# VHH binders against q9xw16: the designs that were tried, part 233

Target 1, 132 residues: q9xw16
Amino acid sequence: MSGWNAYIDTMTAAAPSIKRCAIVGAADGSVWARTEADNVFKASEEELKTFVALFNDVTQVPAKGADIEGVHYVVPRTEESLIFGKKENTGFFAVKTKSAVLIAVYEGPNEVAAQVRKAVESMQTYLNNAGY
Below, E stands for the ipSAE of ESMFold2; O stands for the ipSAE of OpenDDE; V2 stands for 0.75 times the mean of E and O plus 0.25 times the DockQ between their complexes.

## First folded at step 20 (VHH)

Design zh1 (framework vhh_7pa5_2; at its last look DockQ between E and O 0.95; V2 from the best seeds 0.75)
Fold by ESMFold2, look of step 20:
Structure zh1 (fold): chain B 132 residues (1-132), chain A 119 residues (1-119)
Amino acid sequence: as target 1 above (132 residues)
Amino acid sequence: QVQLVESGGGMVQPGGSLRLSCAASGFTFSDYWMYWVRRAPGKGPEWVSTISGSGSRTYYADSVKGRFTISRDNAKNTLYLQMNSLKPEDTALYYCAAEEHDFGWPDYWGQGTQVTVSS
C-alpha cells in the first residue's frame, strides 16, 4: 500500500527518535504499511493480532504489559485509544483509529517521547477525520 | 524544586504488612500521575503501581495485584503504598516517582526506602 507509506514517512519525519513504525488493521493486525529497508518493523502476524486486541479493553493492559517485535514492554498506564510501553532506553506509543492501530517504536531518553506521542496522535486525528 | 521523600520501609517477616509514604513538594501534587517502582539488588527497575492525579484510576503489576494498594491524599501531598501479604521477592528499594511530561513514565524520582522481607 504505496499510499499508506506516505503516512509512515510523515510520522518518522515528525519524530526522528521513531526507529520503526507501522499502520496495522485494528480488527486483525494486518500490516497496511511499515518502516522498511534499514529499519524494518518486524512483528509477526500472530503478535500483531494479539497486540491490536489489547485495545478491546485498555484498562487490562498494565497488569501484563505488551509485546511487540518479540520485546516485552511494561505498560504503567493507558488512556482512551492509547497504549504506552517502556523497556530500558526504548519504548512505544500505539494509538487506535476507527480502522487502524498506529505503532511507533522509539529509542532515546524520556525528553523525546513527547515528540513521538505528538506525531502518532496527530496522525490518529488525521486518519479518524478521513474515515479510517 | 520537586522533592519526593519516601518513608516507612523496614524489615518484615513473610506474610507481614508495611505502609510506605511519599511526601511530595515543589509541584501541584493533584495534577500528576504518581508511581511506585522498585529495584531489587542486581536487577533493573520494576514498575509496581500507578495512580492518577485525582486517585480515580489505579494500575498494578500482576506480581503485586491483590496484595498492594496505591493511594494518595491530595490535601497532604502524600502518596501511599499499602503492602500486604509480603513475600521475600518483594525485597527491594522502593521509589516514589512522578510524571511531569505525559511520557507514560516518571521523570522525577525519590531516593527510595528499603523494604526487606525475610525470616
Scores: ipSAE 0.512, ipTM 0.792, lowest interface PAE 1.9, mean pLDDT 91
Fold by OpenDDE, look of step 20:
Structure zh1 (fold): chain B 132 residues (1-132), chain A 119 residues (1-119)
Amino acid sequence: as target 1 above (132 residues)
Amino acid sequence: QVQLVESGGGMVQPGGSLRLSCAASGFTFSDYWMYWVRRAPGKGPEWVSTISGSGSRTYYADSVKGRFTISRDNAKNTLYLQMNSLKPEDTALYYCAAEEHDFGWPDYWGQGTQVTVSS
């Protein structure tokens, strides 16, 4: 297990509502780590490349939404380093660090999203401070 | 308790205009992201527009961009949706909604106001 896998474990442990999670390169969407086994993060390389490019202009994302793992999410708003989407009882949080994008897909009522956001943003802060 | 009451809906011809209002109470209106979401017959909820607490940031679904304008008057605790160049596919029940928990999705919803675009 790579060092990046440990960060996946940290996020999923911090937010049990996270069903799938990935850390990818901000520049090209290359997968550094992801949930596996029964909770495989299944986004394709091409999809991730497109997704991380959304951070080039987050203000335009709401108009079109975002796709992860072949699922289209509505994105009613964004923040500078945060893209978060919703689909029925599922959603995602994606945060950008200096060199990575953290993606967490969750399932449950809106209330569970708070813990998910906290988990990914905490990791975002940690990685940023570590220079990543 | 949070209350959201929509008004301004009605029937208009294609190409017409409507202005929806939403009266908010029971919370500090200016602190909340506000939303318009609509539901057409037989379809699920469709996000329409979002506005930040101060009103400085607005977002629109591609389907309404350039035609609809979201705004707010925090002094009046009122959210607005100016709808121009209306199309039959804009026919829906329009909900005013408020986001409390920063999830990127509303937590509170009004009862909705009906908008019908028909010749």
Scores: ipSAE 0.857, ipTM 0.931, lowest interface PAE 0.5, mean pLDDT 95
ESMFold2 (binder alone), look of step 20: mean pLDDT 88; pTM 0.894

Design zh2 (framework vhh_7pa5_2; at its last look DockQ between E and O 0.93; V2 from the best seeds 0.75)
Fold by ESMFold2, look of step 20:
Structure zh2 (fold): chain B 132 residues (1-132), chain A 119 residues (1-119)
Amino acid sequence: as target 1 above (132 residues)
Amino acid sequence: QVQLVESGGGMVQPGGSLRLSCAASGFTFSDYWMYWVRRAPGKGPEWVSTISGSGSRTYYADSVKGRFTISRDNAKNTLYLQMNSLKPEDTALYYCAAEEHDYGWPDYWGQGTQVTVSS
């Protein structure tokens, strides 16, 4: 067990449009914490391993997009340590820290995406400063 | 007021080429990521290409990579899409779009220009 669930709660409270999120190991995609119960984050270990490897070179991601929870997202651009994807009225933001990848899946129009991005980037900064 | 106006569409035979233009006004053009997105008959929107504000970074959907080239002229506030080796499946309404708020997706759209590839 870990105390990583508190960080899940912090992100979902900061951005109510987040429907599901997870903290996974950057090296192998292992799940350290995730939303559970009514809103379980359901990505397979194989999918997460593929997903975190995208951060090895984010410039290659837009050509093919990204898959999370069996859903394919278009990724029209990226930034260092940040991948964002869009599918219809849903999307995701993912950021890499020293040791982890934070993934947040949201529903809603573009305006709510700003809250989601702020929540994951704030946590990214916090975890990096804490050594994670 | 943001305005995006596409032009350069038309009818062309398979294997042909077209150059789309998008005249932009109402914002600092060089600060914005710009996009081409298309909507084929009976389909939803499909992302085609993205270019950074400076023009130094470009991205393409796999379906158009190697055939289409996105570019911009920041002195003329104009976005371009050079479309080579056109195929019938490229038939669509092509939209110019701009991203203001770092969503990773555009929030301003033009009216579109029609590209039809058939013989």
Scores: ipSAE 0.521, ipTM 0.784, lowest interface PAE 1.8, mean pLDDT 90
Fold by OpenDDE, look of step 20:
Structure zh2 (fold): chain B 132 residues (1-132), chain A 119 residues (1-119)
Amino acid sequence: as target 1 above (132 residues)
Amino acid sequence: QVQLVESGGGMVQPGGSLRLSCAASGFTFSDYWMYWVRRAPGKGPEWVSTISGSGSRTYYADSVKGRFTISRDNAKNTLYLQMNSLKPEDTALYYCAAEEHDYGWPDYWGQGTQVTVSS
């Protein structure tokens, strides 16, 4: 297990509603770590490249939404370093650090999303402070 | 308790305009992101537009961008949706909705107001 896998474990432990998550390079979408086994994060390289590029202008993301793992999510709004989407009883949170994008896909009612956001943003803060 | 009451719906010709209103009560209106979401017959909910508490940030679905304008009057606790250049595909029940928990989707919904665009 790489050092980045430990951060995956930290996020998934902090938010049990996270079904899949990944840490990818902000520049090119390269996968640094991801959930495996029964919860494999399945986004393709090309998809991740497109996804991380959304952070170049988050204000434009709501108009067209975002795709993760072949699933299209509605993105009703964004924050400077946060893209979050919704699809029925699923959603995602994606945050950008200095060099990475953290993506967490969750399942459940809206209420579970609060814990997911907290987990992802906590990791964001940690990684930023660590220089990543 | 949170209450959202939509009004202003009706039937219009293609190319026409409508202005929807949503009267909000039971919460500090200006602290909430507000939404318009619509549901057409036989279809799932479709996000239309979002506006921040202060009104300084607005977002639109691609399908309505350039035609619809979301706004709010916090002094009146009212949300608006100006709909111009209406199309038949805009026909739907339009819901006013409020987000409480900052996860990018509404928590509270009104009963909706019907908009029908037909020649």
Scores: ipSAE 0.870, ipTM 0.936, lowest interface PAE 0.5, mean pLDDT 96
ESMFold2 (binder alone), look of step 20: mean pLDDT 88; pTM 0.895

Design zh3 (framework vhh_7pa5_2; at its last look DockQ between E and O 0.95; V2 from the best seeds 0.88)
Fold by ESMFold2, look of step 20:
Structure zh3 (fold): chain B 132 residues (1-132), chain A 119 residues (1-119)
Amino acid sequence: as target 1 above (132 residues)
Amino acid sequence: QVQLVESGGGMVQPGGSLRLSCAASGFTFSDYWMYWVRRAPGKGPEWVSTISGSGSRTYYADSVKGRFTISRDNAKNTLYLQMNSLKPEDTALYYCAAEEHDIGWPDYWGQGTQVTVSS
């Protein structure tokens, strides 16, 4: 979806340490938009369906962690609409809106990760207020 | 000047128990998510357990669930890890850690306390 690509651009501009990101449907993991070819977000449809289902009970996620793009991340805790994970100097933030899940994969130290969280949550708030 | 000081490590036989403590200072202890993370010889860090500031939410890695219990005493600014049914693979340097940036990973780390599980 062409209109959703603008939100990808907005998030990556707000937090340049985002390496790849996507907006996917919360019900089925279908890709509405994602970062482009040289930074293509390469999660499979099957992986995304499994991933978005984690939001059905975020409290169960820390025990086993989460996989995105074939990479396993530890998830030491979650919040109501947020799953976030770490692997070495990389990580991800995933937030749920009314109808979508925003996923951002980043690289950098904790201060950089905090900027990524802020960017993704700002977009979460914007989309929720817009009804998505 | 955040300080985290672990204690209670030692040598124990398989099946034994240990209780780790972490004395915290330099911040309002009850406001912080706290962590135990361990590092086995030749391995990278492995997350063990997490506890919320109030102690009302706890999480465990599958490898320790049912054997380890994280707890805190906010009046004493102390974090604990009760380790039961210890196995040789639990041998590691155990770090107390605290999260400041709300990123689901710690910012401040102690020096660690050694736990060795062997006959």
Scores: ipSAE 0.797, ipTM 0.906, lowest interface PAE 0.7, mean pLDDT 93
Fold by OpenDDE, look of step 20:
Structure zh3 (fold): chain B 132 residues (1-132), chain A 119 residues (1-119)
Amino acid sequence: as target 1 above (132 residues)
Amino acid sequence: QVQLVESGGGMVQPGGSLRLSCAASGFTFSDYWMYWVRRAPGKGPEWVSTISGSGSRTYYADSVKGRFTISRDNAKNTLYLQMNSLKPEDTALYYCAAEEHDIGWPDYWGQGTQVTVSS
């Protein structure tokens, strides 16, 4: 799993507004890698299990929103492999790959949020091409 | 510059209906995801509904689902919100909003139109 930390570093380097980031198993929400130290991604196993299950039907997510790290985010819309939420000056992007879900929690204006989406989706593409 | 001007608000009895409109200008309307967001007195903004550029995809908050319908006329650069079965808790200033950065949240907001549901 240590190899997955490199992908965390890549995403956080690409988007400095990412506060916390995690790569988890799409099937069960198990944590493969996450930001640590001062920026520990703190979502519980229970939360992540519930969260990754949202990708089974993303069309239903907007009605209820999504919870990450005990924080409830509004989700005004979704894409097939993308769930993104907003709360005040914060938000998250979560993308699904073949076997993983990448989650990035960010803070800042909409302009920097766009950079976060790009970073996460770039990693999504990379991992998909790598078979993950 | 982007301009969004809401209209159609007013006072109605519980169970009544209103249709809000939003006139958009200053951007290619059909390329933008559009939103309705409302703010009730003493509360923060609450997302109400979202519609894709073509209008083919719509999303609703659970609180309004089944009662509100978002639609758009791209030929008229106009966004609509049909509100049926209105409740007192629907009382709020309703904003039309446009998404620029594809982040699942709007960037531009109108001045809002007041909706008051009261017996």
Scores: ipSAE 0.902, ipTM 0.951, lowest interface PAE 0.5, mean pLDDT 96
ESMFold2 (binder alone), look of step 20: mean pLDDT 88; pTM 0.890

Design zh4 (framework vhh_7pa5_2; at its last read DockQ between E and O 0.96; V2 from the best seeds 0.90)
Fold by OpenDDE, look of step 20:
Structure zh4 (fold): chain B 132 residues (1-132), chain A 119 residues (1-119)
Amino acid sequence: as target 1 above (132 residues)
Amino acid sequence: QVQLVESGGGMVQPGGSLRLSCAASGFTFSDYWMYWVRRAPGKGPEWVSTISGSGERTYYADSVKGRFTISRDNAKNTLYLQMNSLKPEDTALYYCAAEEHDVGWPDYWGQGTQVTVSS
């Protein structure tokens, strides 16, 4: 887990509007790393297991939305390896790598959300190239 | 500047149909994901439907799936929402919206067109 914390730090540094984020196993939702302390990522193991399973068919996610940390987000559209949701002034980006799902919860307008997406997708690319 | 102007709203009986239109201007329409979002009295905004720039990808909220159809005519810079089998709970102000920042949520909104479903 300790090694994965560096990637959490990288994403949060790249996008200050990220409130919480986590790196979890794509297969089972197990937490590899997450923001802690004042910004603890609070999704349960069961939630994460359900969430990562959404990537099995992202096309169906918009109809039902997605839940993270007990919060329901609307998901107006998806990409093959990207699920992103919105709730008022908050939202999330979740990207899938070869073996992981990166989740970032943010607060702010679309302008700052764009920075979050960039940070998460940048990490996605990095991890994919590293074989993860 | 981006402009979105909805039309086609009105009052219909339950089970009836309406077709909403949205005239877009001030931007390259075909490059934008477009949305329908509605707001019922006393409720927050509810996402209804999304369509990709080319129109090849469409998404629907579960509440309207099978009844509503989103489409677009990029040559006319127009977004549509065909609403069939309307229900009283579909009553709302319907907004046309455009996504600028590619973040899965729109940035620009029209003034809305009122849809009222009542017997």
Scores: ipSAE 0.911, ipTM 0.955, lowest interface PAE 0.4, mean pLDDT 96
Fold by ESMFold2, fold request of step 21:
Structure zh4 (fold): chain B 132 residues (1-132), chain A 119 residues (1-119)
Amino acid sequence: as target 1 above (132 residues)
Amino acid sequence: QVQLVESGGGMVQPGGSLRLSCAASGFTFSDYWMYWVRRAPGKGPEWVSTISGSGERTYYADSVKGRFTISRDNAKNTLYLQMNSLKPEDTALYYCAAEEHDVGWPDYWGQGTQVTVSS
């Protein structure tokens, strides 16, 4: 798990508007790495277990939205391996890889959000190609 | 240059129905995810429903599922919301909206059409 922090650094460098992010196990929501200190990603184990289970059927998510870090987000639509949500001027992108879910929380307008999406999907592709 | 113009709002009794329309121009309508979002008096925006460019994927907020139906006619560049079994809590200004940045939230908004559900 000592090497997973490098992937956190890669995502935050690629999209500086990411306020917090994490890499968690797709099966159980266990935290493999996350932003720390001033930018700690503060989702509980219970919340993360519930959250990653949403990927079992992403089409059911829009009806009720999703919670991350105790914040409720509206999720107007999803894509096969992507859940993304909005709360006022903040939002999140979450993508699933073979073994993990990458979660990024950001603040900013939609053009900023587009760069966050690009960063997390690039990492998704990288981890999938690496077998994770 | 993007224009979204809603119509079809009005006053209706609880249990009634309304059909909202949104005329779109200034972009290739069939390429865009489209939205209905509403704003009740004194409240922030509340997402209602979303439809894909082709119309094959639709999503609804739990509060309207089973009562509202989103649809589109790409030949007419028109988005629709069929609203059945209306309740007083559905009273709001209803906005048609379009997503530009592929981030799951709209960028372009119409002026809205008022729906008032009251006895």
Scores: ipSAE 0.847, ipTM 0.927, lowest interface PAE 0.6, mean pLDDT 94
ESMFold2, look of step 20: ipSAE 0.834; ipTM 0.920
ESMFold2 (binder alone), look of step 20: mean pLDDT 88; pTM 0.890
ESMFold2, fold request of step 21: ipSAE 0.837, 0.838; ipTM 0.922, 0.923
ESMFold2 (binder alone), fold request of step 21: mean pLDDT 88, 88, 88; pTM 0.886, 0.886, 0.885
OpenDDE, fold request of step 21: ipSAE 0.905, 0.906, 0.907; ipTM 0.951, 0.952, 0.952
ESMFold2, fold request of step 24: ipSAE 0.840, 0.839, 0.837; ipTM 0.922, 0.922, 0.920
ESMFold2 (binder alone), fold request of step 24: mean pLDDT 88, 88, 88; pTM 0.886, 0.886, 0.884
OpenDDE, fold request of step 24: ipSAE 0.904, 0.903, 0.905; ipTM 0.950, 0.949, 0.951
ESMFold2, last read: ipSAE 0.842, 0.840, 0.845; ipTM 0.924, 0.923, 0.925
ESMFold2 (binder alone), last read: mean pLDDT 88, 88, 88; pTM 0.884, 0.889, 0.885
OpenDDE, last read: ipSAE 0.905, 0.907, 0.904; ipTM 0.951, 0.952, 0.951

Design zh5 (framework vhh_7pa5_2; at its last look DockQ between E and O 0.96; V2 from the best seeds 0.88)
Fold by OpenDDE, look of step 20:
Structure zh5 (fold): chain B 132 residues (1-132), chain A 119 residues (1-119)
Amino acid sequence: as target 1 above (132 residues)
Amino acid sequence: QVQLVESGGGMVQPGGSLRLSCAASGFTFSDYWMYWVRRAPGKGPEWVSTISGSGSKTYYADSVKGRFTISRDNAKNTLYLQMNSLKPEDTALYYCAAETHDVGWPDYWGQGTQVTVSS
């Protein structure tokens, strides 16, 4: 568990506009690591269980959107292993690895959102290559 | 510079149809995801539909699914929204928008075209 915190730190360092992020089990939404202290990722495990299940069919997500931390985000489109949502000046990127889902909630315009996506997808690639 | 110009809006009765168009210029149209987003009076922007650069992927908000069809003609640099079975709650200013940062949300917006559904 604690070892996963390093990956949280890596993502948040790579994209300062990330407000909160988490690494959770793809199968059940169990929290492996998350931002804490002043930026606690507050999604419940029940919510995360529902969220990670969205990856079973990402094509259906846009119609309904996605909820994280009790906040509803619009999801105008999805990609394979990627769900990203938007709400006003905030949004999230969620990517699926072999065994995990990485979730990053950010604040800012699309320019900074792009940096968040890169950070999350970079971690996705790293973890996939590591077998996770 | 990116330019998006919507047209085709108007007033129709419930159950009616409209076809919106968006003329795009200033960028390689076919390379970008395009959006329709609408804003009703007193409400925030509401995502309506999204289409991939090639047009092979389309997405719809639940509120318009089955009634609206997004399409594009890349040869004409034009985005379309076929709106059928219109409802009063579809009344809004409809914006064409382009996603240029690949972040699942558009960056550039047109001026919008007004759609009014009323008896």
Scores: ipSAE 0.905, ipTM 0.952, lowest interface PAE 0.5, mean pLDDT 96
Fold by ESMFold2, look of step 20:
Structure zh5 (fold): chain B 132 residues (1-132), chain A 119 residues (1-119)
Amino acid sequence: as target 1 above (132 residues)
Amino acid sequence: QVQLVESGGGMVQPGGSLRLSCAASGFTFSDYWMYWVRRAPGKGPEWVSTISGSGSKTYYADSVKGRFTISRDNAKNTLYLQMNSLKPEDTALYYCAAETHDVGWPDYWGQGTQVTVSS
C-alpha cells in the first residue's frame, strides 16, 4: 500500500540516522512498506517470518541475539514490545504494534540511537491508536 | 564523576572459579541496567551478561549460561559476576558497564579486570 510508504517517510524524517526501515506484518513478516532504491531494506520473507516470531517471547532473544538483513546483532536485553540489537557502530530497533512490527536500522552512537528509539516508539503509539 | 572499578581478576586453572566485583560511584546505581562485557586478546567486545536496576531481570550469552551468575548489591553500589567451571576460552579483560540512554547498550565503561584461564 502506497499509504504505508508515507509512514516510512515519517520515521526517516523524524530520525535521519535511520539508514533503512520497514513495516511488516506481526503474524507473518509480510512487508507492508520499506525503504527502497539506494537504501533497500533487504531482508527476505523467510528471514522476516523468523524475526517477527521472536516477539512470541522476547525474554528468549538475548541468549542468541537476532538476525536482520543477513546481519547478526547482539541483543543484551529486551522489553515487552521492543527488541533492539547492536553490532559495532550500527544497530536496530524493532517495536511491535497490534498488527505490525516496525524495524529501523541505524548507525551512530547511543545518543543518536536514543533519537531512533523515540521515532519508532512514536510511530508504534500512532499505529496502535489507529487500530494497527 | 561517574566511576566503575572492576576487581577480582587473576589466573586460574580450567574448571576453577572467580568472582568479579565492580564498585560504582558518582550516580544512582540502582536506577541503571548493568553489564559485563569481555574482550579476548585480538578480539572485539563480547557481551556476557546484563542485569536490571532492581536485579529482578538477568540475561546471559549462551556461551556462559549455566556457568556465570550476574548479581548486584544496591546497598553497596556493587555489581558482581560469579564465574564457575572456567575454560581457557573465558580468558579476557572483563569490563563492568552501565546503560544510561535506554538503547540496550552501555554508555559508561570501567577499565577492566583481567581473567586468565590456563595450565
Scores: ipSAE 0.806, ipTM 0.907, lowest interface PAE 0.6, mean pLDDT 93
ESMFold2 (binder alone), look of step 20: mean pLDDT 87; pTM 0.880

Design zh6 (framework vhh_7pa5_2; at its last look DockQ between E and O 0.93; V2 from the best seeds 0.86)
Fold by ESMFold2, look of step 20:
Structure zh6 (fold): chain B 132 residues (1-132), chain A 119 residues (1-119)
Amino acid sequence: as target 1 above (132 residues)
Amino acid sequence: QVQLVESGGGMVQPGGSLRLSCAASGFTFSDYWMYWVRRAPGKGPEWVSTISGSGSRTYYADSVKGRFTISRDNAKNTLYLQMNSLKPEDTALYYCAAEDNDVGWPDYWGQGTQVTVSS
C-alpha cells in the first residue's frame, strides 16, 4: 500500500506545480494511488476507463481532445506513450507504462509544464524498469 | 531572433477560400512542431491545427477537419493553412505558432492575420 502512495509523493515533490495526480491501471483505469485529502484527484470510474483507452491509438486523440475530472482539454498533438492537454493556464500530462497510466494535472506557463513533463517521464521510466 | 510573420488574411464571403502563410526565421524551422491557433473577438485561443517538423504528421480540430489543410515548405521556412468552405464562425485572428519546450503547446507566436468571413 505504502509503495504506490510513495510514487505519488515522489512526483508531487519533483514538480510542486502538480495540483493533482494519479496512477491508474492501463487496462481499466482502476486507481492504484492518487493525491488525497484537500486536493483529491476526482475522476469517475467511467471517465478513467475512457481516458486510458485513448492510449490504444494516441493519433486519434487530437480530433476530440480529452476529459479528466470533468474538464475538457485540447490535445493538439501526442507522442507514442504520452498524451498532454491544455485548457487556459492549466493542463495535464499522462504517460503510459507497461501496466499503468500516470496522470498529472498542473497549473502554470509552459516552463512549469516542462517541469511536470520531466517529473512524470522520470516516474514512467522508473516503473517501466521495475516491470510496471 | 525568432520571428513568425503571418499573411494572407482578408475578407471573404461564406463558402470562399483563403490561404494563410507564415514566414519563419531565427530557428531551424524543420525541427519544430508548428501550429495554427485562432482567436475570435472576446474569446480565448482556439487550437486549429498542428504539423510535425517533417510535415509527416498533421492534426486538426474537429471544427475545421475536412475544410482546412495545414502544410509546410521546409526549404522556404514557410507554414501554410489552406482554408476552404469558410463559415462566419471561422472569423478570427489567426496565429502561426511554434513549440519549443516539448509541452504540446506553442512557445512562440506571430502577431496574427485577420480572417473575416461575412457577406
Scores: ipSAE 0.765, ipTM 0.890, lowest interface PAE 0.8, mean pLDDT 93
Fold by OpenDDE, look of step 20:
Structure zh6 (fold): chain B 132 residues (1-132), chain A 119 residues (1-119)
Amino acid sequence: as target 1 above (132 residues)
Amino acid sequence: QVQLVESGGGMVQPGGSLRLSCAASGFTFSDYWMYWVRRAPGKGPEWVSTISGSGSRTYYADSVKGRFTISRDNAKNTLYLQMNSLKPEDTALYYCAAEDNDVGWPDYWGQGTQVTVSS
């Protein structure tokens, strides 16, 4: 779905600390778009299937954490449509829309992470309003 | 400026209990997600527990779930960690921490209080 790549570009432009990101189907983790080239989002579809299933009950995620691209992140808390994790100087934000999950992996301090969250949630809002 | 001061640490036998406190100042305590994070010797920081500003939402690492209870008294600007059924692997420096950037990780940290569980 090449059309979804534009949304990847929008998020990465809005938050330069995003290293990799993807848009995947909320139902099955199928990849709709992802960063490529030097910043390939490397999560397998099997892993993504497991990941998107976390949104079925986000309250249980903190106890176990979350894995993306073979990396385990601690998840100290969640929101209804938001899973965000931390590992050292890296982390991720994952938001759920009506039909998709947006995942952004970033590097940097909390200050730049805040920018990543804003970028991802902005896209979340846009896609939700668009019916996706 | 934000200040977080932990207390209540000490040495206990396995199976024992401790109650940690964290005195917060310099910010509107009730508006902040608060954390307990611990660091054992030779290990990186390990998230322990998180509590929302109102206290209505709490989260626990699997390693402490069922044994530890996080709570807060916003009137006293104090965060607590009740630790029961302590194990040697709970030995660590325990930090009180506050989240400011709303990114699911703390921004401000206390100096820590030592908890040692040993026979």
Scores: ipSAE 0.911, ipTM 0.955, lowest interface PAE 0.4, mean pLDDT 96
ESMFold2 (binder alone), look of step 20: mean pLDDT 88; pTM 0.890

